# Ledger of designs, part 14: VH-VL binders against Cap-specific mRNA (nucleoside-2'-O-)-methyltransferase 1

Target 1, 225 residues: Cap-specific mRNA (nucleoside-2'-O-)-methyltransferase 1, of Dictyostelium discoideum (Social amoeba) (q54wr1r214to438)
Amino acid sequence: IFINRAAVKMANIDKLADLLTPIIPVPGKPRDFIYFGDVCAGPGGFTEYVYWKKTRGGKIKGEEGLDLDDVVKGFGFTIKGQCDWNVEKFSKQIPIHNFVKEYGLDDTGNILKSENIRDFSSKVFYNTNGFGLQLFLADGGINTDGKESLQELMLQQLILCQILTMFETIGRGGNFVCKIFDTFTPFTIGLLYLVYQHFQSFSIVKPFTSRPLNSERYIICKNFL
Short names: E, the ipSAE of ESMFold2; O, the ipSAE of OpenDDE; V2, 0.75 times the mean of E and O plus 0.25 times the DockQ between their complexes.

## First folded at step 5 (VH-VL; framework fv_temelimab)

Design c1
Fold by ESMFold2-Fast, scan of step 5:
Structure c1 (fold): chain C 225 residues (1-225), chain A 122 residues (1-122), chain B 106 residues (1-106)
Amino acid sequence: as target 1 above (225 residues)
Amino acid sequence: QVQLVQSGAEVKKPGSSVKVSCKASGGTFSDYAMHWVRQAPGQGLEWIGAIIPDFGTAAYNQKFKGRATITADKSTSTAYMELSSLRSEDTAVYYCARDQWELSYSDAFDIWGQGTLVTVSS
Amino acid sequence: QIQLTQSPSSLSASVGDRVTITCSASSSISYMYWYQQKPGKAPKAWIYAASSLQSGVPSRFSGSGSGTDYTLTISSLQPEDFATYYCQQSYSTPLTFGGGTKVEIK
């Protein structure tokens, strides 16, 4: 059903935390509608899961009077090219035609550029009438290709940029999911403490679908203050 | 076409400091890490440190920590390396070199500046 | 710090000869990078990720290796190949270079 293992991980995370039901309704939308963001997550497994869950596996597209724009709307941000969004390969049962793919001011999708963060954030602000996102997903990683010596610095900046993009776009009561690694620096710990202070709940989880020796973890933050 | 253009040769006295510039022209500056490498006459290559201009953060070879300061100015697409407390052993050609630090494949030091000769003599 | 040991430190060979330069790391690394430097000029990226040739590098050059042992080979030496070749690792900080191998054609 899902195009990659990221969708299965998101399903597991959501089962534990109930991330797709907003505590504050979006003005002008049905109770269960959400705006969501998905950054650094091409080819789109997290996005596929959210649309699948909100459309009840595609059943909603067959119901008269229930437009996709009244169910869910996502904003994606990922690097342009080989690992780009692959929405045409999503399960054909899942309606996804209102998903917005953004690539930033320079059209590269590089979240490490502040200008691209500003561009993405402005478009989210405009498209949500200033209300912001109810769910922010960040499953970013870096390709070092043998440059492990500077990996720590790159990971610090990737985490910082994902968190900054979240702060710029998330709405009150929104939920945040972010991939983290088991190698923590004082800088990264400080960032996570800042995030901790802005949400009503904060958890660190390892999805059951992750391999035993895999270093990946996710922070799950509920109810943005 | 992307080029790294460095400032001109310098002659300095022991105990002084030198600041070498490296300007990126013909392409983007912010998607790359800028490294500084030196080469004493007839000797090999020695890494001093690097900065990622978008981050404003620099990493240093411990040998130069406390004497070297690497900075970048994104508005002028220019990286700088300042070396203080100069000694005769600091006489070398100093190179800047770019390294593609983004969320995609990187290929090490793909473009180098022409080099700046720094001579430390009394 | 990871030390890189190049062998030989210098060599003299005839046009058409097969030349092999080795680089040994003091601990295991993922990839090795090679640079060519001609007298009075900046180094040029030559081989990346152990075996991939930089654009414009002649096909007579090749790289191989894994773990601690890496090699650069020139299958048929040409006059323009006079240069010093340096290996480099980026696996651990500080980034380090080998001592260089000076290739001379008599």
Scores: ipSAE 0.006, ipTM 0.505, lowest interface PAE 11.1, mean pLDDT 80

Design c2
Fold by ESMFold2-Fast, scan of step 5:
Structure c2 (fold): chain C 225 residues (1-225), chain A 125 residues (1-125), chain B 106 residues (1-106)
Amino acid sequence: as target 1 above (225 residues)
Amino acid sequence: QVQLVQSGAEVKKPGSSVKVSCKASGGTFSDYAMHWVRQAPGQGLEWIGAIIPDFGTAAYNQKFKGRATITADKSTSTAYMELSSLRSEDTAVYYCAREGYSLWYGDSYYGMDVWGQGTLVTVSS
Amino acid sequence: QIQLTQSPSSLSASVGDRVTITCSASSSISYMYWYQQKPGKAPKAWIYAASSLQSGVPSRFSGSGSGTDYTLTISSLQPEDFATYYCQQSYSTPLTFGGGTKVEIK
């Protein structure tokens, strides 16, 4: 039903942390409505899971008569091109027509550029009437093919940019999920401590669907203060 | 066309420090890592470290860690490499070189495509 | 640390000769980079990602290889090609260079 392993991974994380139920209701929306962001996440596995779960496997489309805009709305930010959003390959049952794909000021989707972060953040701010996101998902990876020596530099930039984008868009009571790697430099530790200080709970988990030799971990942060 | 212009030759005493500059002209530091590489007289090339000016993140060759400090000033499009506790074996030409750092695009594999002219640092008794 | 071994350290060749220089890595890598350096000048980027020529590099140059073994070939040596050539890896930190191959007039 899901287009890639990221959707299954997000399902495991959500099962452990109950991330899709907002602690603070969005003004003017039904109790269980959320705005969410999904960055560095092409082809869209995390987004596919959130829409599937919130629409109850597509029941909202017909059976309950609910408008999608009263159920869930996502904002995506990913590299334009080969690893771009594959919404056409999403399960046919999942209504997703209100999902907003953003590519930043220069139309590249490159989160490493501050002007693109600012553009994405401004659009989220205005589209949520300043309330911000109830869920922020960051599943960004580094393409290490041929350039592993730059991984430490690139990883620090990626984590910094994802965290900055989260801080600019997340609303009070929002939940944050971010992919991290087992490369704990003083810089990365400092960023994680800053994040730790802004959430009611902070956890580091290895999803059960991750390969044993994979250094992949996720921070799960609940209730933005 | 982007050009990297380095500061002039330096003569230093053992135990002192040297700070070499590298200024980008005809372009910016945006989307590039700035590398520092040295070459002793008649010898090959040796990597010192790199910085991504957009974020201030630097990485070093362990051989130079603790002695080398790489910084950048985006307002002047200038990168710096400072080397402390100089010894005679630090006598070399020091080069800066840029590398595109976006690894999400295939063209990110270009390597160090533009180099500065080099700065001769002589450490003499 | 990945060690790069270039062979030969120097060679003498005539205009029109086919020249091949090799670079062997101590462990498997994905890409190799090549630089041309003339006396008294900075290195110039020459070949990237094992086989792609930098802008302005003559088509008589080619790069090939994968894993641990890479080569730079000049199909028909010209006077302006006499220089020292260095291979370089960026697969693992620290970035390392080969010892260089000096291409000299016979």
Scores: ipSAE 0.014, ipTM 0.541, lowest interface PAE 8.2, mean pLDDT 81

## First folded at step 6 (VH-VL; framework fv_temelimab)

Design v1 (from a25 with heavy chain A50V; at its last look DockQ between E and O 0.39; V2 from the best seeds 0.00; counts 0 for: pae E 5.0 > 2)
Fold by ESMFold2, look of step 6:
Structure v1 (fold): chain C 225 residues (1-225), chain A 123 residues (1-123), chain B 106 residues (1-106)
Amino acid sequence: as target 1 above (225 residues)
Amino acid sequence: QVQLVQSGAEVKKPGSSVKVSCKASGGTFSDYAMHWVRQAPGQGLEWIGVIIPDFGTAAYNQKFKGRATITADKSTSTAYMELSSLRSEDTAVYYCAREGYSYRDSYYGMDVWGQGTLVTVSS
Amino acid sequence: QIQLTQSPSSLSASVGDRVTITCSASSSISYMYWYQQKPGKAPKAWIYAASSLQSGVPSRFSGSGSGTDYTLTISSLQPEDFATYYCQQSYSTPLTFGGGTKVEIK
């Protein structure tokens, strides 16, 4: 009952890697509570999955006395406009009223701007009481219409900015999932090696896809050291 | 009202280097990819490369790789193109030209151009 | 790299004439871009995405084409239209321009 393919992909990734059980509990919260971040992922399929899973398919919405802030809390960051968050399209059973949409210092949602990354990071650390995120999700894509010649450069920028935002916000023991592509440049390989060094486990997976032209891959990193 | 103002004309000897500046005003500098394009006297246009200022990432025409260096300084809203090992065939007007850059935008062309900087390479 | 071949390289025309400039790419591309340049001046963006006019471009200009073959047309030439026109591709690196078409007063 998910709004798009991204939620189904996230479900498959979580089945493989068990991303939503925190390794280091958040003080003052129930054992299974997580803060999470979801960047560049409008309209929000990954976020929909996380809330669905943590709320037991939305059952907390009908359970008086259950506080969503004791179950899960997410922070979203994506570009404003047509590719923005579309929370109204989430399944109505899934409570999401505590989900925070952030758009950065200039209110554009542009992760390529360092001031927006800093603003998002500051707000996340304030709202997590300095503990940071137990899960960081990055499913960013690009539009290369008319500028196909710059695709590699644009992807390098996007991946860099997502990884920087992750390092600025992830807490000890946190898990990281990020979209990458098949063609690795020396720049991208260097970034992945840096990420590899900071997590207890690191793997690269391809979602089930039968088409040879889909270059999409995900890194799955567990337990930020 | 965005404007690009380039540094003044230069006369250089073969084998030397030149660094051309391009200062942006009337908008946010880091929002735009900055291209460098040259035009030899009486000739057509030749793309040199592009920089994405917020992260300092540049891409180059292979013809110039190894001797062209494109940089940006966000604090002064200025882009630079340096060309080393100058030859007489490098005599040209050098233009900076901006485009709107976003990983989600379509390409709308190079919409604002600097006035050009004449670089003359003579022995 | 993708070579763009413009035709004609120059033409002489009178005010009121219909003018057509062609640009052929050595390989299929997604879109063509066009620039106008007057003597001593920087190029100006003119047509983007093959057929869309930039802001301030008169409606007598039009662009068309796909794949490898693209055109710029001026329906009724005006005195301010005498310039050199360049096509440009951004499909493959390096970005390349056509050789230009100079439109002169007869």
Scores: ipSAE 0.148, ipTM 0.640, lowest interface PAE 5.0, mean pLDDT 84
Fold by OpenDDE, look of step 6:
Structure v1 (fold): chain C 225 residues (1-225), chain A 123 residues (1-123), chain B 106 residues (1-106)
Amino acid sequence: as target 1 above (225 residues)
Amino acid sequence: QVQLVQSGAEVKKPGSSVKVSCKASGGTFSDYAMHWVRQAPGQGLEWIGVIIPDFGTAAYNQKFKGRATITADKSTSTAYMELSSLRSEDTAVYYCAREGYSYRDSYYGMDVWGQGTLVTVSS
Amino acid sequence: QIQLTQSPSSLSASVGDRVTITCSASSSISYMYWYQQKPGKAPKAWIYAASSLQSGVPSRFSGSGSGTDYTLTISSLQPEDFATYYCQQSYSTPLTFGGGTKVEIK
C-alpha cells in the first residue's frame, strides 16, 4: 500500500492514538479537515500515510466529489538533499497536489536554523489563516549507526528544534508526534516535561513496526492547550 | 586545518585533582562531541566520557564513579576534563578527541585527536 | 560493557606482507571503528563504520565485518604501517577499545 516504510509506522501510531481526527475544527472547513506539518521526515512516509488515510486511498473524488483542500493540507519542512521529499514516488492513487514543501528562509530546509523555523511558522499561520496546525509530526533523525550509545546526546539539538518548531506552528487542540530515543539525560527529560505541560495527554510508544533493537520511540501528545 | 591543543603535562599527588584542557582551533566547536580517552603507560585506550559542548550534556564511563567531570566553554572552544581523588592508577596520557555530528550527515567517529596530556600521580 | 578482544595482540611481519587483525565483540554491534597509533603519538582515526577509510588512509587498508567479528586488513604492509591498531565500539556505553594489536617489523 505504501511506498515509504515510515508510512507503516505512522499508520501504527495513528491506530494507537487517533491523530487524524481533529479536536477543534477549522472554521470554514469540513469537520474532519486537518492542517498538518511534517518536519524532518523526508522522503515523506508520514505524509504519505496522512494523505492516504484522509483521502481514503484516493477515493475522495468519488460520489461526494470532495476537494482535497477540504480534506487535508500538509506543510513539509525537511532538509534538502538525498532525503528530501519524494512525493512523486508516493502511491499514485493518493492525491497530494496541495502538499507544500517549505525550506525556510535560506531554502535549505535546515530546521537547526532559527530563521528557518520562524519562516516556516510564518508561512504556516499565513496559509492556515492564523489557525495553526492540527497535527505536527516530527520524525527527525541523524545517522547514528555505530554510535547508538551516543544517539540521545547527538539528537538533542534536532529534537529541540523540532519541539520549538511545533510550539511555533501548532494550533489549539493540535496533536504532536515526535520521534525520540533514549531519555536518560536531564536535557531530554526536561524537554519532554516541557511538552507534557502543554498537552492534555502525553504518552510514549514504541510502534510495532519500529525496529525492536533500537531505542526509537515516539511521544504522542494530544490536544494542545 | 582543525586541531585540538591540550594543556601541558601535570604532576599530581594522590587525592588531588587535575583539570586538563582541550582547545579546538581551525574549525567549528559546535556540532561536535568531545571525547576524553586516556592511556596508561604501555596500556590500551580507555574511554572516560563525552560532552556535547552546545548543550553541556555529558556522559561518563561509570568506572570513574563520579570522579570525572567534563565541561566545555563554547566561547573559547575549549573542553575540560577534571579528574578528582587521583590515584596512582590514574597516571596516563589523557586525550581529547572530537567526533562530529550533524543533521543527516555521515560521521567519521573520533576523527581529530589532541596531542595528549600526561598526568602523573605520585607520592 | 562490551568487551573487544583483538587478535593477535602482536604480530611480526615484513614489508609486503598481508596482515589481518581481528576484533571480536562480546556482543553484537552495528559497526566497528579502528585507530592507528604510533609510539609517542596520539591515535589516528583510521577506519569508520567497519569498512570506510578515513581521509588520508591508504587504499591498502580495508575493514570488514558485522555482528561480533570485525577485521582490519593490510594488503601489502608498508614501512609506515608499523604501529598499534585499536578497534573501538560506540554501540553501547561505555565506549570501549580493543586491547590493541602491535604490528612490528620482522
Scores: ipSAE 0.741, ipTM 0.880, lowest interface PAE 0.7, mean pLDDT 94
ESMFold2 (binder alone), look of step 6: mean pLDDT 90; pTM 0.936

Design v2 (from v1 with heavy chain G100A; at its last look DockQ between E and O 0.53; V2 from the best seeds 0.00; counts 0 for: pae E 7.2 > 2)
Fold by OpenDDE, look of step 6:
Structure v2 (fold): chain C 225 residues (1-225), chain A 123 residues (1-123), chain B 106 residues (1-106)
Amino acid sequence: as target 1 above (225 residues)
Amino acid sequence: QVQLVQSGAEVKKPGSSVKVSCKASGGTFSDYAMHWVRQAPGQGLEWIGVIIPDFGTAAYNQKFKGRATITADKSTSTAYMELSSLRSEDTAVYYCAREAYSYRDSYYGMDVWGQGTLVTVSS
Amino acid sequence: QIQLTQSPSSLSASVGDRVTITCSASSSISYMYWYQQKPGKAPKAWIYAASSLQSGVPSRFSGSGSGTDYTLTISSLQPEDFATYYCQQSYSTPLTFGGGTKVEIK
């Protein structure tokens, strides 16, 4: 069904947490419409799933005849390069023409730059008429193959920036998913604690579709306060 | 050209502490982890710990049981390794070694090393 | 901790010889790193990610391996290659080095 492997992870996470049903509807949009952000997640597996799920595998043009803009709107923010969005390789039946790729002020997609985060935030709120995102997906990682023991330390900056970006773009009632790894450092724990304070619910999950031997896990936060 | 310059040789008494510095020049200090590795005379290499200077977060070899403290000063691009309760067995050349962890360069390992600092612990 | 065992601990070879150094990990790791060290000098990064040569490393060097077994090979030993080579893993804390392999002139 999915071209991207990460889509299966998102499917698993959604099944566990029911993330695509908005808590607070967007004014002027159908009840089930969602704005979502997908950051650091090239080539776009999470986005592929979200669009697939929301469009019922592309069937919205069939019996329901719904406009895509009344179903789902995604904002992507990932670094340019070999891991950039590959939307053209998504399942062909999935309509995704309204997915917007953002690369920040410097057009690099580098989330580690504060000006890029601010730019992304501005664009999100402009395009959502101040509502913000109902779902924020952060699946960032760096290649730490061979350096697994240092993974938590090396990913601190990325996790921080993803969380900052979330805070800058999330709407009230929004849900947040973020990839994390080990949580042994006070820094990581502190970040999680801060996030915990801003959502109604907080959980850490290991998707069944994740590699069992790695430390990859996801925090799932629901209903941004 | 990036280089790491370490402080000079130290002679210490047992029970005392030593603090070795490692200054980075010719490049960025950010986006790199700084490792500390030691080598006793005629022996192999032993990892002491690592710090991410950008956040001040460090990890240690538990062998040192809290005797090692690694810090960094971003303003001076300098990393420090302090070892307390020195023993004769701590006599070694201590190295700092840089490792990249950015999106661009994540595979190189400890690609730049300091020249080493000899710490001699003797009564 | 992951123990790395290098073999041999030392070897004598002549210029032009093919030299193979092995590093065995006590448990499976993702990649191995190699360093070259000459007497009185700091180690130099030599091979990263098991098989990639650091900048400036001659092409006569190669690295291979997976799981628990890794090798560093010098296809034709040159005078400047006489040194001690260390394998290193960053898979598990603490980071560990092999005992080293001293390549000496025969």
Scores: ipSAE 0.705, ipTM 0.866, lowest interface PAE 0.7, mean pLDDT 94
Fold by ESMFold2, look of step 6:
Structure v2 (fold): chain C 225 residues (1-225), chain A 123 residues (1-123), chain B 106 residues (1-106)
Amino acid sequence: as target 1 above (225 residues)
Amino acid sequence: QVQLVQSGAEVKKPGSSVKVSCKASGGTFSDYAMHWVRQAPGQGLEWIGVIIPDFGTAAYNQKFKGRATITADKSTSTAYMELSSLRSEDTAVYYCAREAYSYRDSYYGMDVWGQGTLVTVSS
Amino acid sequence: QIQLTQSPSSLSASVGDRVTITCSASSSISYMYWYQQKPGKAPKAWIYAASSLQSGVPSRFSGSGSGTDYTLTISSLQPEDFATYYCQQSYSTPLTFGGGTKVEIK
C-alpha cells in the first residue's frame, strides 16, 4: 500500500509506457538496474512506486541478500521543509536506504536557482559514474494561493528548469516524465518541441486517477537519443 | 535591512516619456518580484505591472500595456518603469514594491515599498 | 477585472473603540491583503493572506474573511492608527486595490 495517490498515478503511467525497463543497460550493473531522478516531487509518491516496483514489493530484501545498489538507485531533489521528502512514511516493506536526497548548492532545494541545478547535475554525474539517469521524473507545481495572477510567469520558469535539469542528467536511452499544464504558451510549446526532438517517442497523457477537471497533463518521453 | 530607493521627482510635458528607477539594497534582488503602483494626488492605488528580475519576465495591467515597459538590471539591483505618451492623468506618485516569490511558498504580498517618485505632467 | 469595494470610505472613532473595515470582492478570491498608508508616506504592508499580521503590526489588528467578504478589525483604536487602509487582491490580473478607508481619531 502506497503512501499517497501519486504512487498510484505513477503506476498507471508506468503501465501505459513501461518506464522502468532500461533501453540501454548501465555498464557493470544487472540488466534491469536503473538510476533515476525524482525532482520537485515531495513528499515522494513517484519514488515510492519506483522502489516498490524494482524490489518486487520489497520481497528482495532479507530473503536473497541482494544489494539494493544492484536493483535501483534514486536521486531526489525538492524544496526543503514542508513539501520535503517524507521517506520515513513510505511502506516499511520497501527498502530505500540508498535513496539520495539532494538540495543543491545553497541547500534550499529550489530548482529555480541555476547553481542548484548544476550542483544536482554534478552529483548525479559522479554517482552514476558518468552514465546518467535511465528515468527522470518531474512533478512540480506552483502554490498559487493568494498570488494566482503570477502563475503564468512562475510556471514557465518551473517547466524550463525541470527540463534543463533533465537534459543535464539523463543518460542515453533514458525515459522522461514531466507534469505540464494545459495552458500552453509559445515558449512552453517551443520547449516541448525541443524535448520531442531528443527522444524516440513523445506522448501527452492524462492519468486515469487524475481528477477530471484538473488541467494537469504528463509528457512521457522514451529513449533519449 | 532591505530598502528600495527610487529616482527623484520629474516634471514632463504631455506626449513625452518618463523612466523611474528603483534600486534595492541590503538584500537579494533576484529572490523577489518587483511591482509598480501609482497614486494620483488624493486618490487610491493603481497597479501598473510586475517583473521577476531573475528571469526577466513581466506582466502588465492592460490599461498600461503598450505604454508601460518594466525592466530590471540584476547587475545593479535596479528595476525600471518607463511610461510613454504621457497625459495629464498620469500625474501621480509612482511606487516600486517587492514581493517574495518561490514556486511553493510565497504569498506575503508587497512587503517593502520605495519612497515614491512624483511625476508631474503639465503643459 | 475584480473590483474591490471598501466600506466605509471614512470613519471617525474614539481611542479605545473597536473599528471594523470591510472589503467586498466582485468575485471570489483566495486571500485579501491589507496596507496602511499615512499622509505623505508610502503604503506599508499590514495584513497578508487575509488574516496574518506583518512583522511589527500590533496585535490589536486582525483580519478575517473568505470568498468575497473580508474584514480588517482594530480591537482598541490607538492614536497612531490614524491612516488610510487599503485592501488588495492578487487573485487575477490586473491586481486591484480597494478605494481606501480613512480612519480619523475623534
Scores: ipSAE 0.033, ipTM 0.593, lowest interface PAE 7.2, mean pLDDT 84
ESMFold2 (binder alone), look of step 6: mean pLDDT 90; pTM 0.928

